# Ledger of designs, part 4: VH-VL binders against Chromatin structure-remodeling complex subunit rsc4 (rsc4)

Target 1, 111 residues: Chromatin structure-remodeling complex subunit rsc4 (rsc4), of Schizosaccharomyces pombe (q09948r6to116)
Amino acid sequence: HNAPFDKTKFDEVLEALVGLKDNEGNPFDDIFEELPSKRYFPDYYQIIQKPICYKMMRNKAKTGKYLSMGDFYDDIRLMVSNAQTYNMPGSLVYECSVLIANTANSLESKD
Short names: E, the ipSAE of ESMFold2; O, the ipSAE of OpenDDE; V2, 0.75 times the mean of E and O plus 0.25 times the DockQ between their complexes.

## First folded at step 1 (VH-VL)

Design r1 (framework fv_ragifilimab; at its last look DockQ between E and O 0.78; V2 from the best seeds 0.00; counts 0 for: pae E 6.7 > 2)
Fold by ESMFold2, look of step 2:
Structure r1 (fold): chain C 111 residues (1-111), chain A 121 residues (1-121), chain B 113 residues (1-113)
Amino acid sequence: as target 1 above (111 residues)
Amino acid sequence: QVQLVQSGAEVKKPGASVKVSCKGSGYTFTGYYMYWVRQAPGQGLEWIGVINPNSGGTTYNQKFKDRATMTVDKSISTAYMELSRLRSDDTAVYYCARGRYSYGKGYFDYWGQGTLVTVSS
Amino acid sequence: DIVMTQSPDSLAVSLGERATINCKSSQSVLYSSNNKNYLTWYQQKPGQPPKLLIYWASTRESGVPDRFSGSGSGTDFTLTISSLQAEDVAVYHCQQYYSTPLTFGQGTKLEIK
């Protein structure tokens, strides 16, 4: 929270998260790039009150919406919490969100 | 091992309905979207729809939206696809398939063995 | 709907020779935000369900032999088998997952010449 927003650090963190792969070496960044389709999964928007995805985080960085690095890490935590609220423990999306949370927590501690 | 096991072949008359089952094992059933795809004899593959087995939310190919019904019974890790008002051109092998990643933007890493549905008078 | 068109419908190739199968989409399946092609290839042997071969246009699924490769971008894609083996006799399908409805090419039957 106490570090000012730094676009270079934002880019580094986001690239690290987007670059994550599961145990089989499969990328999963597109799961979190955009929000679930309203056409295909309208129930997501009945359950999740504050949707957030990587595309929205990039736009917030571009338009000056982040005042601190903590604000950015809070959005990452929100995204993880949303995934863990909508999806069952042990599911693919849930477990991918755990990898994101662990990586983000590690990077935040180095900040 | 991940397996998708489907119900056996069916013979139906025009106007009837058929319900195909697909039991998933070896993975967390509610964690992956389930897709239904069909293949008429000697023809290509055709997507019918997708179900989120956690929420029960469905999306259908518009071609099938008023005749197909996808459901799940997550207590037995089983998905169902019912097709009503059958016609002879519904004769096909019907597959269930597990989607790997994105909501609605999926490709299929495991397929059921297929269920032949024959519609003839 | 994105129409996927494969060519040829059928081909015969001698053992050990190169096989080439083309897939063309009616609109781009390249997603601008992540610069990835939402295209997959399946192999379907007689009497069997399709088997995942390649995703993201060029990434081989685990356990798929190195002789299989995918290439192309946007609307034009190619599956190549660099040295045909007897077990490669199958129908090959391309599939886009860029938008719904999810759509497949009509299939390409590969046989030994």
Scores: ipSAE 0.042, ipTM 0.723, lowest interface PAE 6.7, mean pLDDT 89
Fold by OpenDDE, look of step 2:
Structure r1 (fold): chain C 111 residues (1-111), chain A 121 residues (1-121), chain B 113 residues (1-113)
Amino acid sequence: as target 1 above (111 residues)
Amino acid sequence: QVQLVQSGAEVKKPGASVKVSCKGSGYTFTGYYMYWVRQAPGQGLEWIGVINPNSGGTTYNQKFKDRATMTVDKSISTAYMELSRLRSDDTAVYYCARGRYSYGKGYFDYWGQGTLVTVSS
Amino acid sequence: DIVMTQSPDSLAVSLGERATINCKSSQSVLYSSNNKNYLTWYQQKPGQPPKLLIYWASTRESGVPDRFSGSGSGTDFTLTISSLQAEDVAVYHCQQYYSTPLTFGQGTKLEIK
């Protein structure tokens, strides 16, 4: 989408994504809040070339790095892609990423 | 349902090594981090380390880094924890536990039944 | 390392009465970015592994009775059993997962008075 970046909309979308629950009704927002530790997960950075997380997205929003809402959704898609690249289907992180993708797509379609 | 089944009790001499196994079932074994925690008699719980069963990546409590070795055999959905150079204060029940939260930190929603390791001369 | 300290070490409570166990962390386990407390409570009965009760300081695990509740934020946390039942006799552990190494409290033994 080429619509200008809207901080209010950004916050609403992010809140919706962070508020998601897994199939057991458990929150999972923290899984994507920060990147894996380079110390403990060096292989993550060998596999994932463009790491992204919610904290980074908030910073981009704060610092005016997003020019459109599309830019933000692109980062969501990147985050989902990264998650599904590093994690296997059936894993908690993978399944949560699916829910994020579906929710983000739904929200983006309404923008 | 999710189950973690551990190997039986062990009795070891000081200086020896012990290897405890933990077989997971009822879930995607490679999709969840496996943690190891021990509990000395009448004491609290102590974190030993964590392994990613998919990648084999490990993170150890610094206290055990030079003595503990975590491995996995994905083909049989089994995690292993080996502790070497055993001493009396290693006497404890050792647990494997599935982590719900990812990336090396987390809390544990399913536990093995525990393996008592007794170190005595 | 974050040190977790529980109080009291042991507690005796009459059936049907409220039981309160406290857990303090040497550092805050509240993450400012998501405003969540990385604190968990477990119940451990004799001869059994710990059982997950509460996570994120106040979220009850599925299947855990309503009489169990977690509260607190930052460095001070409380596990409350509103009406003690006979099956609640156990050792209770708090654990932080805010940073590595993961650390636990020393445990609190809860008995019936």
Scores: ipSAE 0.075, ipTM 0.771, lowest interface PAE 3.4, mean pLDDT 92
Fold by ESMFold2-Fast, scan of step 1:
Structure r1 (fold): chain C 111 residues (1-111), chain A 121 residues (1-121), chain B 113 residues (1-113)
Amino acid sequence: as target 1 above (111 residues)
Amino acid sequence: QVQLVQSGAEVKKPGASVKVSCKGSGYTFTGYYMYWVRQAPGQGLEWIGVINPNSGGTTYNQKFKDRATMTVDKSISTAYMELSRLRSDDTAVYYCARGRYSYGKGYFDYWGQGTLVTVSS
Amino acid sequence: DIVMTQSPDSLAVSLGERATINCKSSQSVLYSSNNKNYLTWYQQKPGQPPKLLIYWASTRESGVPDRFSGSGSGTDFTLTISSLQAEDVAVYHCQQYYSTPLTFGQGTKLEIK
C-alpha cells in the first residue's frame, strides 16, 4: 500500500513485532534485531541475497529511506521470507517468522 | 520433557582425537542451536562453538577452530563434537547445551550431563 | 573479546542471610536498539552441569525460586539471593552473549558460613 511513511505508525508496528512471544511466553525480538554474524553464519550470506533486520529498518526510518508504509511492510515481508528460506518449517526461527508475518499483515490491513 | 544425553567418559593419549555425542529429545531438534562448552577441572566455563542443526552451519571460538569439528545427524537428533590433536590441557568435562534465541546470540536453557575427556601420557 | 570478571571469587553466607555476587564486563553488553542486556547467570552444583537462573540480566527462568534476582545494566551486574537456603550452595557463573566469542566469568563459589 502507498500510504505515506508515518514515523509514529512505524514505531507502533515495530514495538508490536518486537514484543511478540513464542509458545512458551519468551520474547524473541533479538532473533530479528541484528543480522546473523558473518563469523557465526557465513553460509547465511551465500543463501540470502538481501539481508534485512529490525536494526536496519530503524536506520532506514531514521535516515528517511522509507517513502511509504508499504516500503516498510515490504522489508518485514523480506525478513520473513529470508527466515523461512534459511530455516526449516517447525524450527523456532521459522515459527517466529510466521507469527511476525501474521501480525504485520493484520496491522497493515488496518491502515 | 527436554533432555540432552551425552556419550560416556573417554581416556585418550596426546595426539589422538575424541568425538562426543549429544542426543536431544523432547523438543524439535532442528529448532534450536546446539552449543559446546568445556570446563577443565576446577576451572571456569569455555565456549567451543555453535551449530545450527537445521542448516549444519557452524561457528567456532578462534581458539578451537583448527581442531574442533561440530556435526549433526538430524535423523537421530544427535549432535557431535570432535576435537583432534589432543593435548593434556584438553582434559575437561565437555557439555552440549541447547541455545535459546538464535543466530549465535544464545544463553543455554538445557545442558547435557557432561562427558569427561581425560588426556594423559 | 569481552572479558567477564566476577567478585568475590568465593564467599560464605549464613542460612537465611542475603548473598550478593557481582559480574563486570570489559565493555557494555547493553544493546541500545532493543534496550536489552545480553547477560545471563548460571548455578552449578558439584558434579552437575550449569543450570540457567537469569537471562537478559534480570529475567528469572521459569521454575527458579523468587529469592534469586538479577540487576544491573551495561557493564555492572549483580545476582542476589535474598535468603540463602542450603540447596543454594554452588558455583555461580555469569555469561555475556552480546559478542563472539561467548565468554563467562571465572565463577563465584558460594558456601554456608
Scores: ipSAE 0.014, ipTM 0.640, lowest interface PAE 7.0, mean pLDDT 87
ESMFold2 (binder alone), look of step 2: mean pLDDT 95; pTM 0.964

Design r10 (from r1 with heavy chain G99E R100S S102Y Y103G G104S G106H, light chain S32R; framework fv_ragifilimab)
Fold by ESMFold2-Fast, scan of step 1:
Structure r10 (fold): chain C 111 residues (1-111), chain A 121 residues (1-121), chain B 113 residues (1-113)
Amino acid sequence: as target 1 above (111 residues)
Amino acid sequence: QVQLVQSGAEVKKPGASVKVSCKGSGYTFTGYYMYWVRQAPGQGLEWIGVINPNSGGTTYNQKFKDRATMTVDKSISTAYMELSRLRSDDTAVYYCARESYYGSKHYFDYWGQGTLVTVSS
Amino acid sequence: DIVMTQSPDSLAVSLGERATINCKSSQSVLYRSNNKNYLTWYQQKPGQPPKLLIYWASTRESGVPDRFSGSGSGTDFTLTISSLQAEDVAVYHCQQYYSTPLTFGQGTKLEIK
């Protein structure tokens, strides 16, 4: 949490997460790139109090809102928590979030 | 108007393969998971698997994993389910059904009309 | 796997009378983080695909008559038709979507007496 924000490390972590594949070898695509549509999934915004996605993380990095790498990893943990609250264990999105969490935890521990 | 339209009835010999199609219209095809479910005559519903049309990612019921293959062709908004090494007890109506991939709607709001697959000698 | 058991297998109810169908799951389908039961009810008429009636155990799908209601939590669920009409003759299925594999009850056949 104390290490200062490093844009190069941020880019490397995000590329690693975006590049993940499911247990059949299929890519996850852009499932976490943007928030769900408010018009088609209004219940998402009733259940999830603090929405976050990769696009928002990229913008926070660009605008200097991350003060430490820990702040960035906290946003990844929030995104995973949101996915596991809204989606069910065993669903593809939930299982994707498990892989994201495991990968992010591994990368954070190497910092 | 949301609609899922499936291919027509098939009659197959034991040991053959069948490939059922399901064409979506009236919605963004890549925004919804596509599920496959079957129903043998006079019996309950049985889940085969799910495919994410956006990623091509699949999850199968273990009972079907070695014989079922689900694919999509995004250019024509069509999902496919192929079942190989058919047996007489695979005789069933096969349905496609859609679900939003943002989790709380893990229920099937729209179903295809069903495809009867008859496996007989 | 979560096993879904419906009761009865079939029932006959007179027009205008109340019909009650039960569904039991072998383990809880209540997700505590959002306090929702991942349980649906479908209606299936002969030669037709299932039609969604109730989701999240008690939320009625748009366009479904208000005589249909769902109740229960955790492992024990009920579908109630308050005043049976001729068009309600169908097989009713419960389904859990809490965990894969997705599983359905065996179905309950509802007939008019």
Scores: ipSAE 0.007, ipTM 0.583, lowest interface PAE 9.8, mean pLDDT 85

Design r11 (from r1 with heavy chain G31D Y33A N54Y G99S R100Y Y101K S102Y Y103S G104S K105E G106W Y110L; framework fv_ragifilimab)
Fold by ESMFold2-Fast, scan of step 1:
Structure r11 (fold): chain C 111 residues (1-111), chain A 121 residues (1-121), chain B 113 residues (1-113)
Amino acid sequence: as target 1 above (111 residues)
Amino acid sequence: QVQLVQSGAEVKKPGASVKVSCKGSGYTFTDYAMYWVRQAPGQGLEWIGVINPYSGGTTYNQKFKDRATMTVDKSISTAYMELSRLRSDDTAVYYCARSYKYSSEWYFDLWGQGTLVTVSS
Amino acid sequence: DIVMTQSPDSLAVSLGERATINCKSSQSVLYSSNNKNYLTWYQQKPGQPPKLLIYWASTRESGVPDRFSGSGSGTDFTLTISSLQAEDVAVYHCQQYYSTPLTFGQGTKLEIK
């Protein structure tokens, strides 16, 4: 979607994603806040060509790098794709990425 | 030194509950997922579930979902696994094991020493 | 569920000889996006927890002697000890971490002949 970037909508969407809880009520925002350490996991950066995390998304919004809401949602889709490429189906991180994808798709469709 | 230290052996009657603890030391507790695995005498290993110590988020093996509860106390770097409505066939050594959360290496690089739980009578 | 089957159940090998242990998965544990096999091998001595030996089917854990090697892909995997030493007497377990529930083989007991 080519809707102009809206900082207020960005904040609302990101806060909704960060505030997600699993079906038992447990938060999991810490998993996607920062990139994995290159010191301990250099293979991550060989496997994942375009790393992205919530901290990077906040910085892109602050520096005017998002020109449309679609650009922001593309970064969320990239983050989900990266998580599902690197992590095993059924793992905690993979399952959390499914919840993020479902929530983001729902919010984007309400534009 | 990096360690996982578990609570001592337990003897329980059928129908009771048992709560096993696992204390991490020498590493950042919240950077590693904590897994629970058991081994009945002379048998293979069986996975119970996993917990993210940072968020408290859990995934359980369906076989144990109705009876097992995993929790964490971050302030003392300790994970717990409680198994309720014990049966004689729950007699096993219960292990905690860790795996780094931000790694494609989801195998268990460090294990606790194990806790023998005996369910008898 | 992915069922892991080891063979043989027990194996006796003379010191200095080659030991071979097999592990089969009921479904492929090869993840095509990263070309990795989600398979590990653990060594377990009596009264002790399992110890990580091999991960990603063929990568040795730090500190594991080079006489231990893992091979295979997809559904068929092998652990080889090229020259058996007395300290290698143990039960060896394979495990898949491709999908939940995480599952293990039944174990193979390795003894001195």
Scores: ipSAE 0.007, ipTM 0.616, lowest interface PAE 9.4, mean pLDDT 87

Design r2 (from r1 with heavy chain G99D R100L Y101K S102Y K105S Y107S F108L; framework fv_ragifilimab)
Fold by ESMFold2-Fast, scan of step 1:
Structure r2 (fold): chain C 111 residues (1-111), chain A 121 residues (1-121), chain B 113 residues (1-113)
Amino acid sequence: as target 1 above (111 residues)
Amino acid sequence: QVQLVQSGAEVKKPGASVKVSCKGSGYTFTGYYMYWVRQAPGQGLEWIGVINPNSGGTTYNQKFKDRATMTVDKSISTAYMELSRLRSDDTAVYYCARDLKYYGSGSLDYWGQGTLVTVSS
Amino acid sequence: DIVMTQSPDSLAVSLGERATINCKSSQSVLYSSNNKNYLTWYQQKPGQPPKLLIYWASTRESGVPDRFSGSGSGTDFTLTISSLQAEDVAVYHCQQYYSTPLTFGQGTKLEIK
């Protein structure tokens, strides 16, 4: 959307997403913080055309690359789409991406 | 082939406004940020601002924020930069340029040919 | 604002010899979290727009000859042309994209000796 980028809202949203927990109450930790390792996911970069992770989003915010809150939420949607493309339905990462999408959509609608 | 084609040279009097256009082709126009940069004769490059053609979101160099307006018309894949209250020291070649990366890196890969704006009495 | 300073302002180098252009930033453009330097080099010939040569301080843009290389980290950066060719005569600009406003060096004019 056209809402101006707001660093405080960005921090609040990102903190909420990073703080999400699974059904057993365990945090997802760094699942989406960095791009997948080529050592453990050798085909990821052949399958995913536009990789994005929280570390890249933090970088974009810090260096003034987000022009609107909509630009930031588009990156969240891209990250979710990538996770659901690479990972099988029912896997931990896929289910985590569903929770991220639901949480982000809720926070975006509150703005 | 990626191309950015800008409008032609303009001659303006002090206090007037100028609006430069930049038409993109050969790529998904809404997929890449568009930057505006100027260069005064014999001087270095100076950043004016950046616009996301998809959202219309903008960030301006504070030096230009009160005088510059960036817009896009998605239907014709064209970005615009309007600079108001022109002074003689606004005489420069004005460039549009595309971001190298879809995520907005700030490195500029394709540039328009430039539009010379001359401000004189 | 991050101030970018290039040296020298102009440089004359013989064909086939090495050309070295320096760029200094008033503060670090190295982002420690990803270990990347937010520094770009452009080539500009008279009457033409700038052309991207190198981004991330050392990554050559597609189609740029391998005689062009970038090096450095933090605040001190170098563009090297290992064997100068006639078509390399141009003004070279460095740019930081670590923070807004985006800022450029004043340019270095490279001439044939």
Scores: ipSAE 0.006, ipTM 0.597, lowest interface PAE 12.0, mean pLDDT 87

Design r3 (framework fv_ragifilimab)
Fold by ESMFold2-Fast, scan of step 1:
Order: structure tokens, then C-alpha cells, then sequence
Structure r3 (fold): chain C 111 residues (1-111), chain A 119 residues (1-119), chain B 113 residues (1-113)
């Protein structure tokens, strides 16, 4: 997807992702807002070569680092891939990443 | 009735490879993740990896990623775990186990496959 | 990696008495957003695979006798058998499923005194 970066669409997509609930109705936006703490997950940065989180995506949008909407969706896919690499299928974080991927794919297809 | 049935015991020489099978029945095979865990005689449990039977996607414990290979054959509801370059300390009972719904980890286990590595 | 440590390694308890097994994780397995502890307990009898007893630290699996209970949160967890029966002789394992790699405690062998 080569559409030029649109800050309004960026905000709408990110708000939709941040507002997601798990299968029990609990929000999980805090999982993906910040990178994992090195104190609690010391091996994360050895396993994951390109960390990315919502805070970093907001900063990239603010500083003009997204040239296309495709670049933004690529960061969402990277975040999902990182979550599914570090976490186990069936774990909370992994299953939440599946919901993010499905939601992002749906929103991207509407454009 | 949910069942996981594994292949029979194996005796191998150091340096050989072993491939263990795990056949699922009584449930939708592609709807549940399949895990592999081993237990050396008299020791604790050690996780090897997990496979998504629907996609074939895998996640390995870093300790095993260069020697273990997990695959599935969806047509016969069977998962496989191959471990190469066997050492004497790979002697263990190898289990397959499925994850249940998101909170029920390892709700069903195979009966185990004893792999003995000796000269 | 999250390290799981059980205590004691071995325990002998008389029939009808309470057995208590502890499990500690090197970091919290409590996920704050859903307030759930990603911890399971398994029972393993000689020559058999492990059997799920308790998930979410305190939820008893269907068919498991009510004398088994799990408690604790964050890093400290306990499995209690309120009135030991002969069929409860087994090795008990705790496991975290909060993050990869999945890790287990070393096991606690429970015997009749």
C-alpha cells in the first residue's frame, strides 16, 4: 500500500488498535505502548533485532518519518512479528498480537 | 474423546537423529497449538518448542533451535519433532502436549516416547 | 528467562495431613491488565505424563478433587493438598506461561510418611 502518509488516518488506525479488548473484555494497550523493560525481560533485546511500539510509531509520525501509509502498516506488522517471535502461541501477548494484526489488516483493506 | 498418541521407544547412537510423532484425535487438530517437552530420567520438564498446526509456524527454545525441527501433516493430524546430533544427555522421555483455551496450558499430553542415547 | 524454583525438593506427609508445596518465579508472572497469573501446576505419577491440576494459579481443572488448591500472586505461589490421600503420591511441577521460553520448576516429590 503506496498511499501517502495521512496523519488523520494514522490517528484513527492507532486509536482503533489502542482501544482493542481481549476475549475477556480487558484492555491490553499497555502491552504495546512501551518497549519491554530490560529489568524484567533482559533477553528481549538479544532476541528481537528491531524493537517497535506504539510510542515509537507516534514519534515517527510526529517527526515526519512515515512517507506512506504502507510504512506505518509495516511497523504494525513488525510489532506483531516481534510479539509472536518472543511470546508463545496461546500466551496473552501472542493472542493480543493476532487481534492487532486482524484489525490492522481490515483497516488497511478499507483504504 | 481427546487423545494424543506418540510413536514407540527409540534407541540411538550418539550423533544420530530421532523423529518422534504425535497423532491427535477427538478434536480439530488445526485449532490447537502443539508443544514438545522432554524429561530426563528423574529430572524436571524442559520445553523444546511449539508449532501452530494450521500454519506450520514454529517457535523454539533457543537451547534446541539448531538441532530440533518441528513439522505437521494436517492430512493425518500428526505432529513431528526431530532432534539431530544426539548426545547421551538427550536421553529422556519426549512428550507432545496441546494448549487448551487461552488459560489452560497443556490440558492434554501424549503418553511419552523414551529416547535412549547410548553407545 | 524466567527461573522457576520449587521448595522443598522432597516432602513426606502422613495420610490425612496437609501438604504444602511452594513455587517462586524470578520475575512477576502477573499480567496487570487482566489481573491473571500465568502459572500452572501439574501432577506426575511414576511412568505417566504430567496431568494438569491448576491454571491461572488458582483455578482447578475439571475433575480435580477439591482438596487441591492453588494460591499466590506475582512471584510466590503455593499448591496445597488439604488431606493427603494415597493416590496423591506424585511429583508436582509448577510452570510459567507468561513469556518464552516456557519454564518449569525442578519438581517436588511428595511421599507418604
Amino acid sequence: as target 1 above (111 residues)
Amino acid sequence: QVQLVQSGAEVKKPGASVKVSCKGSGYTFTGYYMYWVRQAPGQGLEWIGVINPNSGGTTYNQKFKDRATMTVDKSISTAYMELSRLRSDDTAVYYCARSGYYGKWFDYWGQGTLVTVSS
Amino acid sequence: DIVMTQSPDSLAVSLGERATINCKSSQSVLYSSNNKNYLTWYQQKPGQPPKLLIYWASTRESGVPDRFSGSGSGTDFTLTISSLQAEDVAVYHCQQYYSTPLTFGQGTKLEIK
Scores: ipSAE 0.000, ipTM 0.572, lowest interface PAE 12.8, mean pLDDT 87

Design r4 (framework fv_ragifilimab)
Fold by ESMFold2-Fast, scan of step 1:
Structure r4 (fold): chain C 111 residues (1-111), chain A 120 residues (1-120), chain B 113 residues (1-113)
Amino acid sequence: as target 1 above (111 residues)
Amino acid sequence: QVQLVQSGAEVKKPGASVKVSCKGSGYTFTGYYMYWVRQAPGQGLEWIGVINPNSGGTTYNQKFKDRATMTVDKSISTAYMELSRLRSDDTAVYYCAREYSSGWYGMDVWGQGTLVTVSS
Amino acid sequence: DIVMTQSPDSLAVSLGERATINCKSSQSVLYSSNNKNYLTWYQQKPGQPPKLLIYWASTRESGVPDRFSGSGSGTDFTLTISSLQAEDVAVYHCQQYYSTPLTFGQGTKLEIK
């Protein structure tokens, strides 16, 4: 997908993802806002080759590093893939990543 | 061994087009952005644009947007930059350079450069 | 556009002495959210492409000798070579990657005195 990067669409998509809540109405954006601490996740950077989080995505958008909307959606897919590689099916983080994936795929397909 | 190899020197007349190639080897081609930068004789570096080989997405310097076209052929790990309607002040060495796709690092590997001379 | 200005245009330094090159941006290249300066330094020898020396204003690229160091923040940056060697004769370029278009300084030519 090579649609040109659109900052307004980027903001809308990211706001939708950050605003997601679980089945009980609890937000979970803080799980994906920053990279995991090496202190609390000592093996994360040995298992995950390309870490990515919302803070990094905002930075890439601000500095002109997204060349297409596809590049942005690829980072969302990478973040989801990382979460599902590191965490077990049924865990909180894994299930939250499924919600992110479903929402992002729906938004991308409407473009 | 990571390497970018560019096509050879070109001599063109004003009004012509030139297409420079840049072949990557020794790394995953789609994992790195490809930048195009030029340098006129005795002058500084000037950014033309950047392309993501994975998506085909591009960002151009507005100065070149109406005459420059960047493309990639993933099957042969090659990037191209075509500059049309050449003028004498387009005489320069044209470089390709890669940067890790996260965009967090500088351009760590550069091609050897392609001298394009525009003269009547 | 962010304008990058280097000083001096040329510099002659004796072997073993300190060389200092300055780079000024017309606006801040510090991203407050991650506290990183989007500033790189490149070395270019005659007839060769640029070589990455320093990224994030002060992080040395792998394989670059420790006599090279970068410092500064916001709009004012410095590249220092603590003890000049013969192989350091080159043109040095600063570049911002904070916003498009990506822009470079005019270059500083470093020669042995």
Scores: ipSAE 0.005, ipTM 0.610, lowest interface PAE 12.4, mean pLDDT 88

Design r5 (framework fv_ragifilimab)
Fold by ESMFold2-Fast, scan of step 1:
Structure r5 (fold): chain C 111 residues (1-111), chain A 124 residues (1-124), chain B 113 residues (1-113)
Amino acid sequence: as target 1 above (111 residues)
Amino acid sequence: QVQLVQSGAEVKKPGASVKVSCKGSGYTFTGYYMYWVRQAPGQGLEWIGVINPNSGGTTYNQKFKDRATMTVDKSISTAYMELSRLRSDDTAVYYCARDYYGSGSYRPYYFDYWGQGTLVTVSS
Amino acid sequence: DIVMTQSPDSLAVSLGERATINCKSSQSVLYSSNNKNYLTWYQQKPGQPPKLLIYWASTRESGVPDRFSGSGSGTDFTLTISSLQAEDVAVYHCQQYYSTPLTFGQGTKLEIK
């Protein structure tokens, strides 16, 4: 069910995802903060049809673009899907996306 | 264990081209960006460019874009860097290095594994 | 381009004493939104490729001894070796990854007195 968008819950979920760490305690918080640079990764925009990152999600929340919590979780799923399309299994970015997906799914089911 | 093994030393005349190889093993080759960096004798490190081994997409330092070509052969987990129109000041050790975050990193970062280096000497 | 300048060019320190190496960037490498400094340090021993020591200005790479520490923010950064060991003789390089092209300092050669 599509619960109404809750800004406080959004902030809590996003903080939890940004705060995720690898098995050695190193954070992944900057990997998904911004879209890839077109200068360094122009091929990303040829491969990925709908880019999305945490900075864009924060802006959507600020500007009232999320109507439900489901819309926010859909953006997380899109970000994960994009990461797993562009990256290979076993890379740090791919494995981080798996951890994000598992964490987000767990948080969504508790709502 | 992750290893990057480069081709052997080269001696070239001015005006020639050189092609250095870098073979990756112990990891998913297409999962990590490959960088090329050089170091002239007694000098600092200089970044040449980066290649995505999965897509073949490249980004070059503007200083090298008209002379450097980076390619990959996925079937043998090998990256190549070719530098044309060689000058004496291109004499350097050329390194390949793996990106810490892997392919799809949202900007170039820093390097975890490096090849052993390939000495290219340009002399007449 | 961001220009990285290291000081001193060379440094001689006695075994067991503290070694301090400085790195300055021509513009800030601190990203205000995440409060992270886009700076890393490498160690390079003679005849070897560089080895990652410290990333994000102050985070030690796994396996790097705790005598190595990084500090600083914005434009001024320091690598400190609290108790110099014989195996620490090397050239140390700083690198920024705040903007492209990626740029390195000229290196600081650390020697035993």
Scores: ipSAE 0.013, ipTM 0.625, lowest interface PAE 8.3, mean pLDDT 86

